# Designs tried in a protein design chat: VHH binders against Uncharacterized protein YDL144C. Part 2

Target 1, 356 residues: Uncharacterized protein YDL144C, of Saccharomyces cerevisiae (q07589)
Amino acid sequence: MSRILVIGAGGVGVITALSLWLKKESDVSLVVRSDYDRVLKHGYTIESCDYGRLEGWRPHHIYSSVEDAASAADNQGYNYIVVTTKNIIDGPVNSRVSNIIRPVLEKNKELHGPQLTTHILLVQNGIDIEKEIWAEFPREQYRYTVLSGIQLIGSTKIGSGHISQVGQDHLSCGAFDPQDAAAIQAANDFVRMYSNEGQNFVEFDPRVRYSRWKKLLYNAAINTSTALVGLDVPRCLEFGVNKKSTEIEVFHPAMREIIAIAASEGIIIEEEFITMFTEITRKKVFKPSMCVDCEKGQLMELEVILGNPIRIAKRNGVATPTLSILYNLLVLVQAKLKERKGLLKFDEKTATLVDE

## First folded at step 6 (VHH; from s19 with R27F P28T S56R T58V L101K)

Design c1
Fold by ESMFold2, look of step 8:
Structure c1 (fold): chain B 356 residues (1-356), chain A 121 residues (1-121)
Amino acid sequence: as target 1 above (356 residues)
Amino acid sequence: EVQLVESGGGLVKPGGSLRLSCAASGFTFSSYAAAWFRQAPGKEREFVSAISSGGRTVYADSVKGRFTISRDNAKNSLYLQMNSLRAEDTAVYYCAAKYPKTYNWGQYDYWGQGTLVTVSS
């Protein structure tokens, strides 16, 4: 029975743990930070369009930290680490994915040496998110695979220990290295362990880099724009000059820039997706995830969604006038959020940055 | 041996046209995505255009409406029709090919040696 550690107890992480738990094919652990005491004592209240209402629910194990989960490995360790946290590479060093997962990788290595391959599933937005893992964990010293999870789900933590899922769960899971047979097998095994037929939709993704670049059309153009202005998509479209300028002068040019960047990396995305992603939420009055993060005072996944594509564009000689303006303005929004959280200090007497 | 060989470069006046060719050998070109890049003297290499194995095309904004990429899989060839040329189009043009299933952080697998295009009066 596979031992699975889910890291991140937001709406996505809790439903991920629930789906695995319901399948009854894995031993499910969840790292619960701020809600740990509440969930330990009372369990979760979950209202799920896929699974119905649950009261007092827990996975098989909960831990208050990744370090505690690693210590409790009891000479077995974990087969899968499922990371559902936001990937904030410009955030605190101890919140970086490599630092978050390190205690488990070290414990698995201590317990099993080369006998256990650790499967790291990144259920996070953005492109090039696997690079940090490969850079920080040399393959001669660690046995692991890196898997991609692209999840489309409407699941939110609406209170301590209370999860509301109003959008059906759709997960696409695949190997970042499509020539790694162990990674491909691990991704297919995860699809099987996660699938609750009739209730969710989960599939193997044979081309994870294509899928991530395609999703970036929406994320880099729309998710970012809505976050900058604090508006849902219908408002962004209706408030534009002649009800047209937002899509014609912002969304579409940004998406065309992403398509060109992807092509400069050998990934060809069909231009028809520009219209598809523009229309998919035109009539849905809700704020996309980056807009919601900003509204909650949380740091945004800015670098993996905009920073990484722009750095690729600079390297490959692709012009990005629209993406660059969005990025530079959002860098200021991110700095404002960091200042509010005490991660950045501006000295008003000297008009200079003090802490960074 | 895998080879990509560009041809068709030369001197042309502003507003003129030029057609570049890239002959592929040593691999099954029809299964590869292909692209043109260019590098002006003293500048970094920049993306110009790409075409998928199935014929879908992408263009850099600077060349849209002026350049047309195409391929002839029966002849293992890639083309770039360049119209309304400007001085800023002066560069060495490289063809490149990528097997779409290769994991290598999006880099193209094979590169040609380049062909010089000079746009001047």
Scores: ipSAE 0.367, ipTM 0.781, lowest interface PAE 4.3, mean pLDDT 90
Fold by OpenDDE, look of step 8:
Structure c1 (fold): chain B 356 residues (1-356), chain A 121 residues (1-121)
Amino acid sequence: as target 1 above (356 residues)
Amino acid sequence: EVQLVESGGGLVKPGGSLRLSCAASGFTFSSYAAAWFRQAPGKEREFVSAISSGGRTVYADSVKGRFTISRDNAKNSLYLQMNSLRAEDTAVYYCAAKYPKTYNWGQYDYWGQGTLVTVSS
């Protein structure tokens, strides 16, 4: 039986753990940081459109930290690490994905050395998110694969130990390296272990890079814009000049720039998705994830959604006038959030950032 | 041996037209996405246009409506029809090919040596 550690106990993480648990093909561990005592004592209350209402639910194991999870690992170690936390490159050091997974990778290495391959599933937004792991953990010393998880789900932590899922779970899982046979197999295995027929949707993704660029049409254009202005998508559209300027002057140009960047890598995204992403959200009164993060005073996944694409664009000579403006303004918004959280210090006497 | 060989470059007046060709050999070109890049003197290389193995096309904004990318898989060839040429189009133009299932993001797998296009009155 595969041992799976889920890191991130938000709406996405808890439902991910629940799905694996319900399938009964995995030993499921969940890292519960802030709600550990509550969950330990009472379990989770989960209201799920996929699985109904659950009271007092717990996975097989809960831990208060990744370090504790690593320490408690038996002789089998962990086969999978599922990361559902936000990927915030410019955030605190402990929020870096490489640092998050390090305790478990080290433990697995200690226990089994080259005989155990750890499969790291990144259920995160953005592009080039796998590169940090590859750079930080040399293949000569560590045995692991990196898998992509692209999840569409409406799930939120609405209280301590309380999860509400109002949107069906749709997960696509594949290998970041399309030539890595072990990763491909691991992704397919995960799809099997995750699938609950009639409840959730999960599929193997044979073209992860394409899928990530495609999703960035929405995230890099609509998610970022809404975050900047603090509006839901329908208001963004209706409040525009003649009810058209937001779509024509912001969303579409941004999406076309993403298409151009992908093309500079040989990935050709269909133009039809520009219209598709706009239309599917036109009448849905909700705020996208980055907008919600900003309103809650939480850091955004800015670098993996806009920063990395723009860096690729610069490298490949792709003009990104719209994305660049969005990015540079949101960098300031992110900085404001950091300052409020005490992550940045500004000296008003000298009008300079305080170097730490 | 894998090769991409560009041709068709030359001197043209502003407003003129030129057609570039790229001949591929040594690999299954029909399975690859293909693209044109260009590098002007003193500038960085920039993306111009790409075409999927299935024929979908993408253009940089600077060339939209003026340039047309096409391919002939039977001839293992890539083309760039350049109309309404401008002085700022002066550059060495490079042909490139990318296999969709390789992990070398940020670059194409194969590159030509380039062909010079000079737009001048």
Scores: ipSAE 0.549, ipTM 0.851, lowest interface PAE 0.9, mean pLDDT 94
Fold by OpenDDE, look of step 9:
Formats: sequence, structure tokens, C-alpha cells
Structure c1 (fold): chain B 356 residues (1-356), chain A 121 residues (1-121)
Amino acid sequence: as target 1 above (356 residues)
Amino acid sequence: EVQLVESGGGLVKPGGSLRLSCAASGFTFSSYAAAWFRQAPGKEREFVSAISSGGRTVYADSVKGRFTISRDNAKNSLYLQMNSLRAEDTAVYYCAAKYPKTYNWGQYDYWGQGTLVTVSS
């Protein structure tokens, strides 16, 4: 039986753990940081459109930290690490995905050496998110694969130990390296272990890079723009000049730039998705994730959603006038959030950042 | 030996038309995405257009409506029809091919030597 560690106990993480647990093909561990004591004592209350209402639910194991999960007395190593935390590269150093998974990778190596391949599933937004792991953990020293998880789900932590899922879980899982046979197999295995027929939707993704670029049409254009202005998507559209300027002058140009960047890599995304992503959101009064994060005073996934694409564009000679403006403005918004959190210090006497 | 050989470059007047060709050999061209890039003097290489193995096309905004990328898999050839040419289109044009199921994203696998297009009065 595969041992799976889920890191991140938000709405996504808890439902992920629940889905695995319900399938009964995995030993499921969940890292719970802030709500650890409550969850340990009372379990989770989950209201799920997929699985109904659960009271007092717990996975097989709960840990207060990744370190605890790694050092647990009964730990036999983990086959999978599922990371559901937000990927914020410019956030605190300890929040970097490489640092988050390090304790478990080290423990697995210690316990099993080359006999255990650790499959790291990144259920995160953005592109080039796998590069950090590959850079930090040389493959000659560590045995692991990196898997992509693209999840569409409406799930939120609404209180301590309380999860509300109002949107069906749709997960696409594949290998970041399309030539890595072990990763491909691991992704397929995960799909099997995750699938609850009639409740959730999960599929193998044979085109991870394509899928991530495609999703960036929405995230890089709509998610970022809404975050900047603090509006839901329908208001963004309706409040535009003649009810058209937001779509024609912001969303579409941004999406076209994403398509061009992908094309510079040989990945051809259909332009029809521009219209699709606009239309699917046109009548849905909701704020995208980055917008919500910003309003809550949380750091955004800015670098993986805009920074990385723009870097690729620069490297490949793709013009990104729209994305660049969005990025540079949101960098300032992100900095504002960092300052509020004490991650940046500005000296008003000198009008400069305090060098650490 | 893998080769991409561009042809069709030359001098053309503004508003004129030119058709570039790229002949592929030494690999299964039909399985590859293909693209055109260009590099003007003193400028960085820039993306122009791409076509998937299945025939889906993408264009840079600067060439949309003027350029058309196409391929003939039977002839292992890539084409770029350039209409309404402008002075700013002056560049060395490169054809490139990319196998879609490769790890090294952002880099095309094979490149031609380029063909010069000069748009001048």
C-alpha cells in the first residue's frame, strides 16, 4: 500500500486527503499546522458536494509539521508527497517547496536509499514550478519524480477544522518530464488511488506543459487583473469602457501573449481558449484566487503565474507588453503585502529598503 | 544528419510579398512542431509563428493578418507566406523544429541556418 503525505491542510489539501482516504488504497498522512490540536481532538467537519457531510473525520495520520511527519516513530517512508500549499517563490524561505519537502526526502533517503523513489506531486498553479526541486535535489543523490497536479475545485477552509467544498473536484495528474517513465507510471498510479467513481473526476495528463500553459491563459490574464483591481470577473467586464475594454484591451491581449510564449516552446494552444475562458467566467460572480488572497492580506502566487512566463518570453524573444504591466504593478501590490507582514522593511527616513 | 534548410529570402519592397521555405531532412518532420523565428541586426531573436504537428497555428501579434505559416509533411517542408511586408520585417529568418514530448521546454530541437529577408525601398 502506498504511503502518501499531503502537505497543506487548506480546502484543497483536506479534500485531497479525504479522496485518497475514501478510496482505501493508500495510507494517508496529512500535515496540519495551525489547526493541529483541534483536528487531533475533534477531527474535521467537511461539507462536500462530492462526498456529503462528514463529522469528526481524520486521515490515517495527522502531523503538526513536515518534520514530525518525517521523523514519526512508525514512519516507513513515503511513496508520495502531495504539495497543496501555494507556490510563493518570493515568500518566506521556509515556505519554498524545496524546503517544505526536504525533511521527507532526506528521511526517505536515509531509510531506503535508492530502493525508494519518492513521487512529488505539485498541486500548484503556474509554470516551471518543477525547476526548483530539480535544482535543489540532484538526481544522482536523490531518487524522486516530480508530478504535476492541476486541480479545479471549489473548496475552502471556513473555520478551524471546518472545510466547505462547493465545487466538484477535477484533478489532472501527469509527469513534468514527459520522457520519465517512472513519473508517468506514478502519475497513473496516483490517478487510480485518487479516483472515487461518481464523486470526483481525475485523469492522467499526457501533456502537462500544454495544460499548464493553457491554464495560464486564465490565471495570467483574468486572475491577475482581478487581483489588481479587487473586482470579480463579471464586474471587470461590465465596468469596462462600453463593457468591452477589459476584455479587448486587457484579457485578450494577455492571453494572446501567453499563447505566443507557449508557441515559442513549440506548444500550440488553440486561440479558441481565449473566448472560452472569457465566456465561462462572464456570468459567474466570484473573485479568483489571487484576488481573494490579496484581499485577505495573503501573498499571491505571482512569480509562478506571471514572473516565470515573462522570463521565458524574454529568453525566447516574445513580446509581453500586457503581461509585463500586470506583473510589475502586482509586484508592488505583493511588496505592500510583504511590508504589512513584516517581510519587507522600508526606511522612510532614507526612502529605501532596509538591507538585511 | 538532421538538417533544416531555409530558402526564399531576398530583397523586397515595402508592401511586397515573399514566401519562405524550409526543407527538413534526417528526422520525422511530421511528428514535430515547427516554427519561424527572426533576428534583425542588433536585436534579439524573436518568435514569428509556429505550427503544431496537427496543423494548429500561432502568430506573433506583429505579423498577424500578414503572415501565414503552413507545412507539407509529405515534402517535409515548412512555409511562411509573408504579405504586406514592412521595413521592420527585415531580418534573418530561421526555421526550427520541436518534438512535443521533450523535457527541454523553451528550446527547439533543430534550427536552420537562416535566410535573409530585406524589406527596403
Scores: ipSAE 0.133, ipTM 0.669, lowest interface PAE 1.6, mean pLDDT 93

Design c1
Fold by ESMFold2, look of step 9:
Structure c1 (fold): chain B 356 residues (1-356), chain A 121 residues (1-121)
Amino acid sequence: as target 1 above (356 residues)
Amino acid sequence: EVQLVESGGGLVKPGGSLRLSCAASGFTFSSYAAAWFRQAPGKEREFVSAISSGGRTVYADSVKGRFTISRDNAKNSLYLQMNSLRAEDTAVYYCAAKYPKTYNWGQYDYWGQGTLVTVSS
């Protein structure tokens, strides 16, 4: 029975833990930060379009920190670490993914992990997110694989211990290195452990980098634009000049730029997906995740969604006028959020940013 | 040994046309995505156009409607038909190929040596 540690207890993480728990093939642990005491005493209330209403639900184990979860591990540790936190590479150092997962990797190393390879599943948005893991954990010192999870779910924490899922659970899981047989097997095993037939949709993803570039059509054009203005997609479309300017002058040009950047790296995405992604939420009063994060005063996944693609475009000579404006405005929004959180300090007497 | 060899470059007047070819050898070209890049004197290399193994095409905005990328897998060849040429199209044009399943962060695997296109009155 696989031992799975889910890190992150937001809307995505809790449903991930629930789906694994319902399958009854896994020993499911969840790291619950701010809601730990509430969930320990009362469990979760979950309203799910896929799984129904649950009250008082808990996975097999909950922990208040990754360190506590690692300390509680038996000699085999955890087979999977499923990271559902936001990937904020320009955020605090102790919230970096490498630092979050380190206690488990160190425990596995201590246990002489020839019996245990740690499968790290990144259920996070963006491109090039695996690079930090490879850089921080040399393969000669650590036994692990890195897997990609692309989640298309509408699930939100709406109160302490209360999850509302209104968008159906759709997960694509694959290996970042498609020639790593252990990673491919681990991704296929996770698909089987996550699948609840008739209730969710989960599939093996044989070409992770293509899938992540394709999702960026939506994320880099729509997720970012809605976050900038604080509007759902239907409002962005209806409020445009002649009810057309948002899609014609913002969404479509941004998506075309992503297609060109991907092509400059040899990944060819068909232009018909521009229409598909524009239309899938046109009639749904739904705020994408980056918009929700910004409204909650939380930092955005700005660099993995826009920063990384723009840096690739610069190297390859791809013009990105639309993406660059979105990025530079959102950098200001991110700095505003950081200032409110005390992560930046501005000296109003000199009108300059202070160094720490 | 892999080889990509560009040809068809030369001097052409503004408004003229030119057809570039790229001959591939030493690998199964039909399984690869292929692309054209260009580099003007004193400038960085820039993306021009790409074509998938299945024939899907992408163009940089600056060439869309004027340039057509195509491939002939039986001849192991990639082509770029360049119409309505402008002075700013002057550059060395490079052929590139990428196996779609290679994990190397999307970099093209093979590159040609380039062919010079000069657009001048």
Scores: ipSAE 0.467, ipTM 0.834, lowest interface PAE 3.2, mean pLDDT 90

## First folded at step 9 (VHH)

Design e1 (from c1 with Y99T)
Fold by OpenDDE, look of step 9:
Structure e1 (fold): chain B 356 residues (1-356), chain A 121 residues (1-121)
Amino acid sequence: as target 1 above (356 residues)
Amino acid sequence: EVQLVESGGGLVKPGGSLRLSCAASGFTFSSYAAAWFRQAPGKEREFVSAISSGGRTVYADSVKGRFTISRDNAKNSLYLQMNSLRAEDTAVYYCAAKTPKTYNWGQYDYWGQGTLVTVSS
């Protein structure tokens, strides 16, 4: 039986753990950081459109930290690490995905050496997110694969130990490296272990890079724009000049730039997705994730959603006038958030950053 | 040996037309994406257009409506029809192709040596 460690106990993480647990093909561990005591004592209350209402639910194991999960006395290592935390490259160093997973990778190495391949599933937004792991963990020293998880789900932590899922779970899982047979197999295995027929939707993704670029049409254009202005998507559209300017001058240009960047890599995204992503949100009054993060004073996934694409664009000679403006303005918004959180210090006497 | 060979470059007046060809040998790229890039003197290489195996096309904004990318799988060739040429289109144009190894990955593997297009009055 595969041992799976889920890291991140938000709406996504808890439902992920629940789905695995319900399938009964995995030993499921969940790292619960802030709500550990409550969850330990009372379990989770989950209101799920997929699985109904659960009271007092717990996975097989709960840990207060990744370190504790790694050091557990009965721990024989983990086959899978599922990371559901936000990927914030410009955030605190300890929040980087490589640092988050390090304790478990080290423990697995210690326990099993080359006999255990750890499959790291990144259920995160953005592109080039796998590169951090590959850079930090040489394959000569570590045995692991990196898997992509693209999840569409409406799930939120609405209180301590309380999860509300109002949108069905759709997960696409594949190998970041399309030539990595072990990763491909691991992804297929995960799909099997995650699938609850009639409740969630999960599929193998044979074209991870395509899928991530495609999703960036929405994230890089709509998610970022809404975050910048603090509006839901319908208001963004309706408040535009003649109710058209936001779509024609911001969303579509941004999406076209993403398509061009992807094309510069040989990934050809259908033009029809521009219209599709605009239309699916036109009448839905909701704020995308980056917008919500910003309003809550949380750091955004800015670098993986905009920074990385723009870097690729520069490298491949793709003009990104719209994305660049969005990015550079949001960098300032992100900095504002960092300052509020004490991650940046600005000296007003000298008008300079203190920790450069 | 895999080789991409561009042809069709030359001198053309503004407003003129030119058709570039790229012939592949040693590799069949009919099932994979192909692209055109260009590099002007003193400038960085820039993306021009790409075409999928199924014939879906993407164009840089600077060439939209003027350039048309196409392919002939039987001839293992890629083409770029360039209409309404401008001085700023002056560049060495490169053909690029995806491989099975990098299919659904983030790069083109094979590149031609380029063909010079000069647009001048």
Scores: ipSAE 0.755, ipTM 0.919, lowest interface PAE 0.6, mean pLDDT 94
Fold by ESMFold2, look of step 10:
Structure e1 (fold): chain B 356 residues (1-356), chain A 121 residues (1-121)
Amino acid sequence: as target 1 above (356 residues)
Amino acid sequence: EVQLVESGGGLVKPGGSLRLSCAASGFTFSSYAAAWFRQAPGKEREFVSAISSGGRTVYADSVKGRFTISRDNAKNSLYLQMNSLRAEDTAVYYCAAKTPKTYNWGQYDYWGQGTLVTVSS
């Protein structure tokens, strides 16, 4: 039976743990931070369009920290670490994925050496998200694979210990390294362990890099634009000049720039996806995740969604006039959020930023 | 063993045309995405155009409508038809190829040595 640690207890993480738990083929642990005491005593209340209503639900184990989860695994370790937290590269150092997973990787290495390979599944947005892990954990010293999870689900935490899922659970899982046989096998095994036939949809993704660049059409153009202006997608489209300028002058140009950047990396994305992503969200009166994060005063996944593709564009000589304007304005929004959270100080007497 | 060899560069006047060729050997070219990049002296290299194994094309805005990328898989060849050439098109042009199977982010797997295109009066 696979031992699985899910890190992050938002709407995605809790439903991920529930799906694995329902399949009854895994020993499921969940790291729950702010809600730990309430979930320990009362469990989760879950209202799921896929899995039904549950009251008082808990996975097999809950922990208040990754450090505690690693200690509790003691002489068995974890076969999978499923990371569902936001990837905020420009945020606090302790929130970086490599630091989040380090306690588990160190414990696995210490107790199991080459006998246990830990499969790290990143259920996070963006591109180049796996590179931090490769850089921080040399394969000479650690045995792991890195897997990609692309989740499309309408699930939110609506209160302490309360999860509402109104959008069907869809997960695409694959290996970041398409030539790593162990990673491919682990991704296929995870698809099996996550699949609840008739209740969710989960599939193996043989082209992880393509899939992430394709999703970036939506994320780099629409998720960012809505976050900048604080509007849902239908409002962005309807409020445009002649109800057309937003898609013609903002969304489509940004998406074309992403297509060119991907092509400069050897990944060819079909132009018809520009129309598909614009139309699929035209009538969905809900704010995309980055817009929601901004409204809640939380840091955005700005660097993995927009910063990383722009850095690739600069390296490869691809012009990004639309993406660059969006990025530079959102850098200001991110700094505003950091200041409100006490992560950035501006000295009003000198009108200068104080380094901390 | 693996080789990409560009040809067809030269001196041309503004408004003129050139056709670049890239001959591939030592691998199954038909399975690869292929691209043209260019680099003017003292400048960073710059993406020009790419073509998928299935024939779908992408162009940098600066060349769209003037340049046409194509491939002939039977001849293991990549082409760039350059029309309406401008002084700013002056550069060394490189062909590149990328297997969909490579993990190595940020790079095409194979590169040619380049062919010089000079656009001047």
Scores: ipSAE 0.466, ipTM 0.823, lowest interface PAE 3.2, mean pLDDT 90

Design e5 (from c1 with S31D N104K)
Fold by OpenDDE, look of step 10:
Structure e5 (fold): chain B 356 residues (1-356), chain A 121 residues (1-121)
Amino acid sequence: as target 1 above (356 residues)
Amino acid sequence: EVQLVESGGGLVKPGGSLRLSCAASGFTFSDYAAAWFRQAPGKEREFVSAISSGGRTVYADSVKGRFTISRDNAKNSLYLQMNSLRAEDTAVYYCAAKYPKTYKWGQYDYWGQGTLVTVSS
């Protein structure tokens, strides 16, 4: 039986753990940091559109930290690490994915050496998110695969030990390296272990890079712009000049730039998706995740959604005038959030950042 | 205009086979998960089978091993091969499509009008 460690106990992480647990094909561990005591004592209250209402639910194991989870692995280690935390590379150093997973990877290595391949599933937004892992953990020293998880779900933590899922879970899982047979197999295995009949939609993704670019049409254009202005998508559209300017001057150009960047890599994203992504949200009053994060005073996944694409564009000679403006303005918004959180210090006397 | 049109329904004897088709138009079908539902007289609509955009399939326990869902993205079509049909399979069968990002529970984005399958001796 596969041992799976889920890291991130937000709405996504808890539902992920629940789905795996319900399938009964894996030993499920969940790292719960802030709500550990409550969850330990009372379990989770989950209101799920997929699985109904659950009271007092716990996975097989709960840990207060990744370190504790690693220590508890003893002779078996973990086969999968599922990372559901936001990927915020410009956030606190300890929040970097490589640092989050390091204790478990080290423990697995210690216990089993080359006999255990750890499968790291990044259920995160953005592109090039796997590069951090590849850079920090040389393959000569560590045995692991990196898997892509693209999850569309409406799930939020609404209180301590309380999860509300209002949107059905859809997960696409594949290998970041399309030539990695072990990763491909691991992704397929995960799809099997995660799939619950009629409840969630789970599929193997044979085109992870394509899928990531495609999703960025929405995230790079709509998540970012809505975060910047603090509006839901329908209002963004309706409030535009002649009800058209947002779509024609912001969303579409941004999406076209993403398409161009993907094309520079030989990945062809159909232009029809521009219209599709606009239309699917036109009449749905909701704020995208980045907008919600910003409003809650949480750091945004800015670098993986806009920073990385723009870097690729620059490298490949692709012009990104729209994305660049969005990015550079949101960098300032991100900085404002950091300052409020005490992550940045600005000296008003000198009008400079305080060097820590 | 978005449309889902079911076909292939009819009368069949127990133990027989039937193949349903659903033709999609007006949207990028290949990006959508698709599903079959059925509703018997006096009963609630129930899930039969679904297929993801990537081709992964799920089946209700009641039809597992007997029904096969498939899709042809080039033809914007969804299929349901029904074998070993039983009287209890009698229902109106509905085709539905769902974009992966769904914010409302139980709601598919698009529905067909249904096709009647009657299994009777």
Scores: ipSAE 0.000, ipTM 0.254, lowest interface PAE 14.2, mean pLDDT 92
Fold by ESMFold2, look of step 10:
Structure e5 (fold): chain B 356 residues (1-356), chain A 121 residues (1-121)
Amino acid sequence: as target 1 above (356 residues)
Amino acid sequence: EVQLVESGGGLVKPGGSLRLSCAASGFTFSDYAAAWFRQAPGKEREFVSAISSGGRTVYADSVKGRFTISRDNAKNSLYLQMNSLRAEDTAVYYCAAKYPKTYKWGQYDYWGQGTLVTVSS
């Protein structure tokens, strides 16, 4: 029976833990930071389009920190670490994925040495998100695989210990390295442990890089634009000049730039996805996740969605005029959010940033 | 031994046309995505165009409408038809191939040595 640690107790993380728990094929632990005391005492209230209404629900174990979860690993360690937190590489050091998962990797190594392989499943947006893990954890010293989870669920925390899921639990899981047999097996095993037949949709993803570049069309063009202006997708489309300029001058050019960047890396994305992503929510009053994060005063996944593709573009000689404008304006929005959170300080007397 | 060999470069006047070829050997070309890159004197390498194993194409904005990428899998060959050539198209053109299911951050797996295209009066 696999021992699974889910890190991140937002809407995605809680439903991830619930789906695993319902399947009854794994021992499910969840790290619950700010809501820990409430969830310990009362459990979660969950209203799920897939799984129904639950009250007082907890997974098999909850912990207030990753460090506590690692210490309490029942001397067996964890087979899977499932990371559902936002990937904010320009944020506080403790929010970097490598630092989040380090206590578990160290504990697994201490308990089992090379005998336990840790499967790290990144259920996070963006491209090149696995790079930090490979750089920070040398394979001579750590036994792990890195897996990709693309989640299309519509699930939000609407209060302390209260989750509302209105969009289907839909997970695609695969290996970042498609030639790593252990990673492929681990991804297929996770698909089996996550599948609740008739209630969710889960599949093995044999083309992780393709899938992430494809999703980036939406994220880099629409998620970012809506976050910049604080509007849902239909408003962005209807408010444009002649009701056309947003899609013609912003969304489509940004998506074409992503397609060119992907092609410069050998990944060919079909151009018809430009129209598909533009149309999928044209008539649905829906704010994408980056827009919602910005409105809540939370940092955006800016670097993994725009920064990383632009870095690739610079290396490969791909012009990104639309993406670069979006990125640089959103860097200012991110700085505004950081200032509000106390992560930046501006000295108004000198008109300069205060160095740490 | 894997090999990509470009040919067809040369001197052309502005507004002229040129067809580049790339012969692939030592691997199953039909399984690979293929691309053209170019590097002008004193400039960094830039992406020109790519084509999937199934024939779908992508172009850099600077060449769209003027250049056409194509492939002949039976002959293990990649082509670039360049029309309406401009002085700024002067560069060494490189052929590249990538197996689309191999994990790699970075660029293509295999590269040719390049063929020079000069667009001048």
Scores: ipSAE 0.567, ipTM 0.862, lowest interface PAE 2.3, mean pLDDT 91

